# VHH binders against g5egk6r2213to2383, part 3

Target 1, 171 residues: g5egk6r2213to2383
Amino acid sequence: QRWFYKHFPMVWTGRLALKSTEAMINLHLINGSETFLNDVLGRQVTEENPRRDSVKILQRLRLDNGQVEHIYRILTNPEYACCLALSSVNNIENLKENDTNLKSHFIDYLINKKIAGISSLGEVETKFKSARVHVFAPGEIVNRYLSELATSLHDYLQNTDTRYLLIVFTN

## First folded at step 1 (VHH)

Design h10 (framework vhh_8h63_2)
Fold by ESMFold2-Fast, scan of step 1:
Structure h10 (fold): chain B 171 residues (1-171), chain A 122 residues (1-122)
Amino acid sequence: as target 1 above (171 residues)
Amino acid sequence: ELQLVESGGGLVQAGGSLTVSCAASGSIFSGNAMGWSRQAPGKERELVAGISSGGSTYYADTVKGRFTISRDNAKNTLYLQMNSLKPEDTAMYYCAAEYDYVWGSYEDTDYWGQGTQVTVSG
């Protein structure tokens, strides 16, 4: 994970939730607007812009051929932030458990179902009521996107068993 | 597991209105995307309306402007208000609970109800 911290600074840490399962993640911005990301996630706990400490997957998107155009519209939105999500930990015991949860309950689930996760940020009383989050597991679409956008990152991920998700925020 | 029970179907004259309801029990209703699908004799099941947990709505072109989907999370109930009904709207209407509706797309469901029959004459 030293390689990720060196090349892509961490911009957020919090919980990713799906059904009854949670995993702690760090987000590393790889493309797009850090300002937009901070606006939708919040900077600190306040009444008007409370810092978001979790993202819950509430919806799914099928990753079949009919969705390729839709997915590329998400990835090429002018108001967006594209992040790499990695397991977040404070000690070795938590790393093993959290990493296992991220793989088993999120990555493997999304891959086996051939879906991406969707969340809505419309509950926030901000100008970004329409903001959406898309959560992608490793696969052909993610590999193609990363090979075009971040070749060194893509090479690193192809050569390791690093457990990750690609998380895209759009307005 | 989430249990779904539809009600409110019946016989209606063309041009009339009807509201169907879906009562949910068990698992978390407010976290699920909810929808209404219908199946007429000899036709495939069609998603006619969907509503996300955040309140975003989807309508099939066949019902857009005539049907309104809404949810009451406090009562764990989903509604479909159907106006200006046509004979072509005759179908078994199914409540579906799944956590996803891509705008303009139909997705596989996690949960299905037993259905409620809507028949439009005239």
Scores: ipSAE 0.000, ipTM 0.165, lowest interface PAE 10.7, mean pLDDT 74

Design h11 (framework vhh_8h63_2)
Fold by ESMFold2-Fast, scan of step 1:
Structure h11 (fold): chain B 171 residues (1-171), chain A 122 residues (1-122)
Amino acid sequence: as target 1 above (171 residues)
Amino acid sequence: ELQLVESGGGLVQAGGSLTVSCAASGFTFSEYSMGWSRQAPGKERELVAGITTGGSTYYADTVKGRFTISRDNAKNTLYLQMNSLKPEDTAMYYCVAEPLSYEELDYGMDVWGQGTQVTVSG
């Protein structure tokens, strides 16, 4: 059975501190995403998994439209670093145009939007070498893709050799 | 309740060394990532060192090579060994327990201890 998450807008706008044994990842989450963060990052981390991450709230922002945006920090091993981008709050105008080479378009998107502080192809190759790319089609079935994203993030936390670059489209 | 009690602070001369410690109670210490944050007068609080449940460590660039974080799960105690202290290390040092999920997080309160004052003259 697959889990469905509604109202799960999340923006990746952080950086990787690859100079240390831990990566510092900041996530921007919009109102309603806290239950997803609890479900995905906290559940089923066990003693048999020697890797354990911590999550910290850094700031709460109140927007003019009444939304509340939270800035979270995740401390994790740089070998497991990942980047998550959700289109519900990001501009995605160019990514959906090319279904035959989505990886190159996602890399261009990361550079153009300066996601995770990335400004060049060299930085992408350095920070996301061997990263797994999960691509979710845009559309009304986003809740199905959010469930798959939650599963993939849980798998990422269980696998010391896995890196992810996850980009989710919503309309 | 979760309690973190810092100790070991004091006045030390520039170039000296000091160890601060944190005694944890009210929760399963071995299941939490732990850290040390500091706050100097008029400045924002910053995380200077962290250690995961698996023993991986983090250090801010300003302290890397000079500070060493360690934990003793049998004694529920966290340590920060501070070497080559500088006047700019003067701050209140706080022990931080980082939860595994936000279900257990007290929003806006990632520090439960009173802190321990470190003053470096120089």
Scores: ipSAE 0.000, ipTM 0.118, lowest interface PAE 16.9, mean pLDDT 54

Design n01 (framework vhh_7n9e_1)
Fold by ESMFold2-Fast, scan of step 1:
Structure n01 (fold): chain B 171 residues (1-171), chain A 124 residues (1-124)
Amino acid sequence: as target 1 above (171 residues)
Amino acid sequence: DVQLVESGGGLVQAGGSLRLSCAASGFTFSDYAMYWGRQAPGKGREWVSGISSSGGSTAYASSVKGRFTISRDNAKNTLYLQMNNLKPEDTALYYCAKDYSEYELLDSEGYDYWGQGTQVTVSS
């Protein structure tokens, strides 16, 4: 894990929601614009700093209808922000429950339905830019992306059997 | 009701050019990103190109980059695909698609492909 945190520091922590379920996640930027991500989510410098604290999945995108190349262009666009989302908790007693929720209610749900989750984040005053959010579970598209652009990270995730989502913020 | 009507296809020789049009109605065209996709006989649908709602950003599949140009006229509610240096492998039924609505819920489908498409046949 030391190797991962050294190369991909945490850039944001907050809640990911789907239906009536939520999980605490940490975001690690793996490709694209940190500046754009900060404009959308806010910088987490102190507890008093303004930032978004949640992302709610309200829409879906089918992954079995031939849009793979378009999605791949979104994942590789350097003006966007592509992040790895990992389970996060404030204390050890909740770690297993949060990690289980991430797997059963988010990862398995997206895989079983063959969809990506979609969220729309509105503009908030002058502090936060609007963005569209794509949430991907491990699968063909994500594996292709990681194997082509982040081979060491892909190897790490496979070797550690880490539960994750790939989350992309676009304009 | 959302309606997209593709036109401009036809038979063309390799190395030739065609310009496809997509006339949109039933929604605020200038609020949505638009896409072109294609489907060759016996193959799945392939994404070709996309354009942002303002027209300020475009993207292309690697197979068409440098040969095709996507554009839009928001005043006319029309999407275009200029296809240059056409190859036999570009032979397909071409569809335009609207980006998913911000009003689509979790149980809704993503991108909408409407209309019957326009056939492009490139002969060697």
Scores: ipSAE 0.006, ipTM 0.154, lowest interface PAE 9.4, mean pLDDT 80

Design n02 (framework vhh_7n9e_1)
Fold by ESMFold2-Fast, scan of step 1:
Structure n02 (fold): chain B 171 residues (1-171), chain A 123 residues (1-123)
Amino acid sequence: as target 1 above (171 residues)
Amino acid sequence: DVQLVESGGGLVQAGGSLRLSCAASGFTFSNYWMYWGRQAPGKGREWVSGINTGGGSTAYASSVKGRFTISRDNAKNTLYLQMNNLKPEDTALYYCARGEWLEDSYDLPSDYWGQGTQVTVSS
């Protein structure tokens, strides 16, 4: 759907890692600071532009221990960057494997364990700012966020059965 | 290769103090939560303490809360455990662990562990 790509263009592409599993993802900024996101990940304008090539999930955050309001405040902070992560479609030869890995090893894993993933990106002098990263699968928190702050996107994702993660970058 | 080297253990009298250190190498230390665990002979593993990447958030097992303090120095790639008011029940091999993935925030990570440093508390 063209309106999606017009309003939420891809801002980054790279690897998402969890243990020994990787998936290629595209990030689409849906809320928050584009400037902050560019400072953290780098901007892909030319092949020579520096950018981070991966984000590795290192920790878990339990979603069933009564911290829902605190977690929701992370998602809605306007100084942060909130992105939709989709399976990369730029690699046709590996598309099936990549989509399967994203679903089975990331999305379904996070849903079944009732957790969010946590990562940290270190500062790289003159290139990248540091950031804490939260990775959310579809569920109560994400559905609340999208229904209140991005209703058209929520409708699009539901109608297309799109496989996604919500990734939030914070300082 | 990932390496974790614990030090600072020893024999101490009940009520005494020890400071343990864990020197990390072979990975970007500042990207990982770090943990202290312990195991006494003939007993299972017990998690002791955990610390987040920046050092601002810590957690402790109820058996050590108020007596032990975990801290880290990311510039030196070193994890610390300050142990005060030690009890004979604290006698164990203490090891640090890198938190690559946890099933629960209270579970001990199993991905990378050090050899440990022995702490013996005499009555």
Scores: ipSAE 0.000, ipTM 0.158, lowest interface PAE 10.5, mean pLDDT 79

Design n03 (framework vhh_7n9e_1)
Fold by ESMFold2-Fast, scan of step 1:
Structure n03 (fold): chain B 171 residues (1-171), chain A 124 residues (1-124)
Amino acid sequence: as target 1 above (171 residues)
Amino acid sequence: DVQLVESGGGLVQAGGSLRLSCAASGFTFSSYAMYWGRQAPGKGREWVSGISGSGGDTAYASSVKGRFTISRDNAKNTLYLQMNNLKPEDTALYYCATGLYYDILTGEEPGDYWGQGTQVTVSS
């Protein structure tokens, strides 16, 4: 935990939603444009630039159709922002319920359906830029990404059995 | 209903160029990734190139990288494939397809959304 938060500081906290289910998550920037991410989600330091409070999954992307290379290029594009999403440690009194919701209703759901989640964030004048959001559960694509571009993080996540999603913001 | 209509194929000599178009209707074009695939005579369908909904990210099969360029015009609901330095082995029926995005709120799964294709024949 200490090592992780030192190297990948939290950039955003809010709700991830899928239909009627919500989980509180923390986002940690792994790769790509911090400036772009801050323009989309808001900055932690500036109260005059408030954060978005939620990301809602509205569409699905099939991962079993042979488009792995196209999707991998979205993950590795330095103009985009790639984040690790973890269950929020500063959430409500039911931390165990939040962690269970993240696993059962998001991670396991995406894995079992062989899909990624898709969201769209609209432009909010003077506050937020628009973005397309891709939400990935652990699997072939994410494992390749982490093993190639974030080897120490990959080792940490495997050794700790940490529940996570990989979330990518594109323009 | 989703409709995809390819055009721009034809006969061309090796080293030549063609630009293919795919006119899309029946869905919010800018919300979907788009793809070009091809099927050579007597072979299965092969992926050629892909482009994100925004156009901000593209990918290519190794056999066409550096020669083909995928692009889109979201205002016109049209996908393009610029093919340069064509080779006889590029001879195929070229198809466009929509990405496999679907609305989880409705629960409907997409079918295979391939168009009828446009024939490209490259003479030696």
Scores: ipSAE 0.005, ipTM 0.141, lowest interface PAE 10.3, mean pLDDT 78

Design n04 (framework vhh_7n9e_1)
Fold by ESMFold2-Fast, scan of step 1:
Structure n04 (fold): chain B 171 residues (1-171), chain A 124 residues (1-124)
Amino acid sequence: as target 1 above (171 residues)
Amino acid sequence: DVQLVESGGGLVQAGGSLRLSCAASGFTFSTYYMYWGRQAPGKGREWVSGISPGGGSTAYASSVKGRFTISRDNAKNTLYLQMNNLKPEDTALYYCAKSPYSSSWYEELAFDYWGQGTQVTVSS
């Protein structure tokens, strides 16, 4: 996990939610605009400028061969923000439970259903910029993306049992 | 500028039929999955049906399967829902929605673009 902190800035810490389950995650920016991401999530955790504290998966996107190019275009837009999501280490009392929740209720769920998770931020007028959020589990589409745009990260992930999601923010 | 305008709702007796229409503009209608959802008084939104861009694939909620038929006319940029054998439980505001991206299927209704809906009231 130190490798990720060294090579990619940690831009956000918060809750990822799906149905009744939550996991604490850290987001590391691997491609795209940090400015756009900060406009969506908030820049600083203060009374005057609070950040969003959660992202909730509300929809599901089928991952099939007929739409692979559309999905790949979502992943490869450099004007938007693409993040690696890892289990947060900030809560030491339940680190193992959080890591297990991320795997069992998010990663395995998305893989077994052959879907990506979708969220919408800013459906109602807010001080934050609106965005569509796509949540991808490890798989063929993510491997294609990482091999082309983040080769060192791809090599690291292939050689480790790292539990991760790829989270993409678009306008 | 995406616009979805629903019509065709009304008051109907149990066992009756209605056909809803959704007129779409501001996007390339033929490349998007389209959906019908509904919201009953005091309840959350429920997904009803969905249809692929070319119309070759459809899906239905278990509560309406066999009674409702979704269809589309890409030349007219219009989505339809034929509702047969209506029940009082079908009373709801019916909404039209599009997928956020072309050629992408969505199974839950948390879209940014909804029309104002068309009211369907089924009396016994």
Scores: ipSAE 0.000, ipTM 0.205, lowest interface PAE 13.1, mean pLDDT 79

Design n05 (framework vhh_7n9e_1)
Fold by ESMFold2-Fast, scan of step 1:
Structure n05 (fold): chain B 171 residues (1-171), chain A 123 residues (1-123)
Amino acid sequence: as target 1 above (171 residues)
Amino acid sequence: DVQLVESGGGLVQAGGSLRLSCAASGFTFDNYAMYWGRQAPGKGREWVSGISWSGGSTAYASSVKGRFTISRDNAKNTLYLQMNNLKPEDTALYYCAADEGPYYGSGIPFDYWGQGTQVTVSS
């Protein structure tokens, strides 16, 4: 949506993968370091710093086991980038399918299982071999984070039925 | 009830190899991160290796990196540890453990532990 482009820089476009399912997403940086994010994902498609074109969910993080404070510390790590992930609108031909995949295979899946997704970005070309990616669906933890650190965004998301994920990159 | 049964231990000479197996039952195996731990004579338990519920992420203690490989077969509810270039310092009771919680790569889960399989490495 135009509102997100106006208020938050779109910093990356690529695919989010879970098992055999993929969805095209745009990442809008809402908090943290764009420099850190570019170092993790790659700035350009070059041999020295190849741009990553996908993020794969490889693990789960259980959200219903009473570890809310530990999980919240992941979202408030000082060296991080926190992004809003929205369905990519760059492919009109597949727009409805992509939106449906994002909702049914990612958002609803994570909500129904009461989990967040986890990925590791440890690669030869990155400075941040211990870098972690956490993928959160809307819920208690995300609402707490957004209400404290991105009030206008939180208000907008509460007043719309926007399909989104919160994707957090940490060192 | 959750049950973890380790096998594959034995006596081996330094530089040798062993493959350990852990047969899991009583829980949905592919929902759990799995771990190998060990306890050497006169010492406490230590974490050896971990693997995520999907098998997509693995981690190793510094003492075993490059020598041990953790893997799992979710269709068979079985966890494996391939141990190469064994050292006398690897002598311990090895046991698998399961944790339905988050997978952070390392640590010792508290949920479930097996009875263990003895590995003895002679010099």
Scores: ipSAE 0.000, ipTM 0.133, lowest interface PAE 16.7, mean pLDDT 77

Design n06 (framework vhh_7n9e_1)
Fold by ESMFold2-Fast, scan of step 1:
Structure n06 (fold): chain B 171 residues (1-171), chain A 125 residues (1-125)
Amino acid sequence: as target 1 above (171 residues)
Amino acid sequence: DVQLVESGGGLVQAGGSLRLSCAASGFTFSSYDMYWGRQAPGKGREWVSGINSGGGSTAYASSVKGRFTISRDNAKNTLYLQMNNLKPEDTALYYCARDTVEYGDYLGESWFDPWGQGTQVTVSS
């Protein structure tokens, strides 16, 4: 818990939505452009603009159709922003319920369907840049990415059985 | 590298028909869902229609459903929009767009790039 917040400061907090389900998440930048991410989500003020208080999954990308190399190029592009999403620990009420919702309704859903989630964020009145969002659950591609580019983080997540998603923001 | 070039627009009488084409290059056309959008004078962009990568699934805006047909020829890297029973309200610049991801499996209104230069459709009353 504490180890993660020391090494990867929180850059955003808000809601992740899929269909009728929501979970509160914190985003921690692990690779890529913090400047790009701030232009998309807003700076370190969660209520800076109500339109960036949530990310809603609107499409899916099949992971069983041989796109591994294409996806890996998205994850490793330095002009993009790759974040770890964790259950929000600032939520004093129902922390356990939120963590369970993140696992059962998002992580397990994506794993069982063998998909990634896709979202789009539009430009908002010069305050926020547009972006495409890819949401990945733990799996072959994410494990490869973390083992190559964030080995200590990968070890920590496995040793603590931490529930997480990998969320990538692209142009 | 990625290019979309729209063509086939023009002036047509109300009740007439027109076929738009979009020639794609610089990417694997058969791997992407494709879309048609339009922008009327003084208005924002409006999604018109979408087709999946294989051509078997299509979606339409309620304003054009039953009148427009989207199709594609993956061998020719070309997207089409057959427009029947045209109305003055269909007057707009029509754009071709590629989906943001390869092998996506949801159609409808969503963000997509790149938009082409557009082709003007004018329907006289």
Scores: ipSAE 0.005, ipTM 0.192, lowest interface PAE 9.9, mean pLDDT 80

Design n07 (framework vhh_7n9e_1)
Fold by ESMFold2-Fast, scan of step 1:
Structure n07 (fold): chain B 171 residues (1-171), chain A 127 residues (1-127)
Amino acid sequence: as target 1 above (171 residues)
Amino acid sequence: DVQLVESGGGLVQAGGSLRLSCAASGFAFSSYAMYWGRQAPGKGREWVSGISGSGSSTAYASSVKGRFTISRDNAKNTLYLQMNNLKPEDTALYYCAKEFRYDSSGYSLEDDAFDIWGQGTQVTVSS
């Protein structure tokens, strides 16, 4: 395994509560594919056969076998043990599913509030080199979030550097 | 092994100044961003400031902007925080932290940087 994962396993399972004018943004920082699956799906993946259980959970979401394998490879491969920022989805009424302004406002929020030490658009790019910043609108987290994740990651998995930051607004 | 040793804290009156230092060892100091964080009694950890490896870029929490200045001396492997116009609300244990990277991609968030903290240095601001 990689030296950093072995000697300094960075695991943050806490919550950051950020407030905007119309929404509360809660961020979960996760390093590790099994923890990510548990948080995204709201349940424990069993230790007896984590591949079998993860595949069954993902298949329940009406994903095809290719999408399931791509997501499973990312979420369970130690090589892709990356920081994932995830927030639960609580209120669709205040935020639109396709609100293009929400993504822009959140990126501006990261820059202006200097979240993760970011102070400019260039810093976003350098801090998350080859990472995809993916922002999900409020909705049913189980089906919509994972369907969008599967679609967004399918093509990106062709790259060697598959770093990603997943951010979902809530309230 | 990474080692961070903070110093320079103390008791100071409101409106006063302090300069904190962080002596770093066990890594290529100039290749990593460095951060200052703090934790007040009964509160969670708060990010205070950050500086790039070269020192060319800095960032500050809104509560300290204009009052605090972060800097570094790469020849001495030392990080500094100059704190001016201190307020009682600045009373906290101050920690320095090194940027974390999970592989060659260089991805890290500020909370990850604080997973390896020194013992900290106490700053107490009286009215």
Scores: ipSAE 0.000, ipTM 0.110, lowest interface PAE 15.8, mean pLDDT 53

Design n08 (framework vhh_7n9e_1)
Fold by ESMFold2-Fast, scan of step 1:
Structure n08 (fold): chain B 171 residues (1-171), chain A 124 residues (1-124)
Amino acid sequence: as target 1 above (171 residues)
Amino acid sequence: DVQLVESGGGLVQAGGSLRLSCAASGFTFSDYSMYWGRQAPGKGREWVSGISSSGGYTAYASSVKGRFTISRDNAKNTLYLQMNNLKPEDTALYYCATDQLEWLLSDEGSFDYWGQGTQVTVSS
C-alpha cells in the first residue's frame, strides 16, 4: 500500500456517478500531464469555473466495434492524463459498502456491457469545453496498457485483487 | 403516450445559425437523458449531442464540437440545439431522442423514442 501511494499519489477525490448510482473514488495519476489533469478537474476555483467534485458517466463507447488502436492511442498520449481510480471512504465503516458499489454498479456493469463510460467536462470548465473523460474497467485494452507501460503496477493490482477503474482525461 | 416534436429547422446559408427545439410529453422529462441525432440523405443515423437529466453534463460528436450547444429547460419539457457556423455537411433531418435504458455514444445508436424530425438544409 505504502509503495503504491509513494509512486502514485492521490491527485483528486470525488464522486463517480452512473444514472442514479454513485461511488466515492480517489484518482491516482499513472501517466501523462499532471498540469492538464489539475486544470480539467477544476482545482482552481472561480465563479465561472467551479471546482469539479463529481464525474458523471453519460455516454457509452463500444469496445467491440473496432476502435481498439484509437482507444489505445488515447491511453498512451503523454499530453493527456491517465489515472487509476480506487474506492474512497470517509471512514472505515463505509469502506466495504463503497468498494462493493464501485464493483457492482460500475466495474461489473462496464465489463458485462463491453463498454467504456464517457463524460463531458465542458459545463464545469469553459476553458476546456472540448475536454472529455473516458472510464475503463479492467479488460483487454487496460491489460495491454498496464502490461506494457506499468508492469509493476499491473503485478501489484493482480496480487492484491484490487478493484479499480482506469480514467483518462483528454482534450 | 410518449411524444417528441422537433421544430426550428429550415434553409440557411453556410456560416449561418439555427436553433432547434424538441417538445417532450408523455413521460417525466426531468428523469431522462436527451439526445440529438441526425440523418443525412442516403446515410444512417448519426449521434450529434447528449445532455444529462439535470442538464449538468453534455457531450458532442467531434464533427459539431465547438459549433453546437445542447441545452434543456426541465420546467418547459423542452430540449434545444443551438447550431452555429453551419456547414453544408450539416444538412440532415435532425431528431431528438431519449434513452430510458442506457447512455449512448454512437452514430448508429438506437434510442427508446424518436420524433418525426426537423429538416436542416445548409447551402454553400
Scores: ipSAE 0.000, ipTM 0.124, lowest interface PAE 14.1, mean pLDDT 76

Design n09 (framework vhh_7n9e_1)
Fold by ESMFold2-Fast, scan of step 1:
Structure n09 (fold): chain B 171 residues (1-171), chain A 124 residues (1-124)
Amino acid sequence: as target 1 above (171 residues)
Amino acid sequence: DVQLVESGGGLVQAGGSLRLSCAASGFTFSSYWMYWGRQAPGKGREWVSGIDTSGGSTAYASSVKGRFTISRDNAKNTLYLQMNNLKPEDTALYYCAAPGYEDYVWGSYSLDYWGQGTQVTVSS
């Protein structure tokens, strides 16, 4: 189900459910422009704290209170400020494990690396357009669900005209 | 040079229907989300509806939801707004718009490319 937000009419959301033998996780999908995504990640900032500004943007989306609180904790955790700086972590294999909800990593992930079955690919082309995906989740969860995430995202992008996608783990 | 030209406005009685068109040129229309906005006399601009690049996702302001339908034809570089059950409160200049992402301002998006508009007048 897609919905748009009053102050972000070019942003719409969806959901993905990923299953393993142990558990099911739910992911929120936030579709938007590159500028919106860069602002959320704190990439278009002055010398002020970029996470403060990103929090304000996400709070305006009027998501479920639990989802907003989780995103807020990820963006406001000072131990992961480097992951929200002008450059993001593009290699999931280099992420450190985290065992607390407040110590989450931001991941900039090109899903084509897993989907195409080789290790040196560029962006995924879908409906004659490249797509870029950013994941806000604990590294342990991303590593555990990597194959399911890649497959579900490929299917999702094949059925939409999404160019920039933010994915948030909320449980 | 980006150009947006609206048409299809006019005078209509309350409860009537109109179909607006927007002809786009000077950019890759199929690569842009498109919007309809309106401005009533003496008021500021109001967002009416939006549509994604494929036409698969649409959104509407609460004041028009269920009465208006936005659509697009990428082969013809044309955006449409089907307006049903028109009310006197719908009287406004209607314009189509495309976002200028480089002009995004903190906390909101600016619609940067606007047409001259087409006047819709609904009589009671």
Scores: ipSAE 0.000, ipTM 0.126, lowest interface PAE 14.8, mean pLDDT 57

Design n10 (framework vhh_7n9e_1)
Fold by ESMFold2-Fast, scan of step 1:
Structure n10 (fold): chain B 171 residues (1-171), chain A 125 residues (1-125)
Amino acid sequence: as target 1 above (171 residues)
Amino acid sequence: DVQLVESGGGLVQAGGSLRLSCAASGLTFSDYAMYWGRQAPGKGREWVSGISGSGGSTAYASSVKGRFTISRDNAKNTLYLQMNNLKPEDTALYYCARAEIEVTYDSGTYRFDYWGQGTQVTVSS
């Protein structure tokens, strides 16, 4: 069934890092600005300005601190980019290992700590010095977002037992 | 080779119950999410319910939520659908399916594959 790729084309592939652990992921844009996402990740590859190949989680955002509505506004802002992150490798054996790493070291970690991961994408002398990445595991906020704004995707993810993160790029 | 064999269908009065089974072979059963779908005469396929490989997560179509319960026994390689408070609208061929991870150079996604032959459920008014 090719339903997912018809509706949510892959927009980026690379490494997601947390501490000493990495997982290969694909990003699929599900809501918001594709042009903003391409600007942040680099739509053009050159030797001097290569497309971004990794995102490292550096900070934490507490989800139990009365900020649910603020976070939901970030997820639903059309000037931002909200993406689904899925495990990515080129064979089944490696996919199982990568998928297990994604669950154990990222999804379960974020759930158990009741946090979202945060990273700054800004670099010295870039126009996106304020750009941020917010990494969410499945939970109350994500389930609310998907059930209200992406019901077919939510249904698909539950039916397929897909391990995923929701990643939103903000400025 | 993967084989899925559904059973447990039959004729039942409205308000009654049935339990469907799907026996799976030729795969490592616990590695796959499993699903129940149905097709009524003259209609397309409709998704009914899904369950994760571990059994820890389940999902249901709105038309059956609260009435049907999906479960699995990984030791027996068997998927179940407990159907309660059946309605004439539930009359359909019921079939099970698995999801397989599709691996490419750039991504891994799940797809529905290996549908069984189905078991007929008829609910009289």
Scores: ipSAE 0.000, ipTM 0.103, lowest interface PAE 18.3, mean pLDDT 75

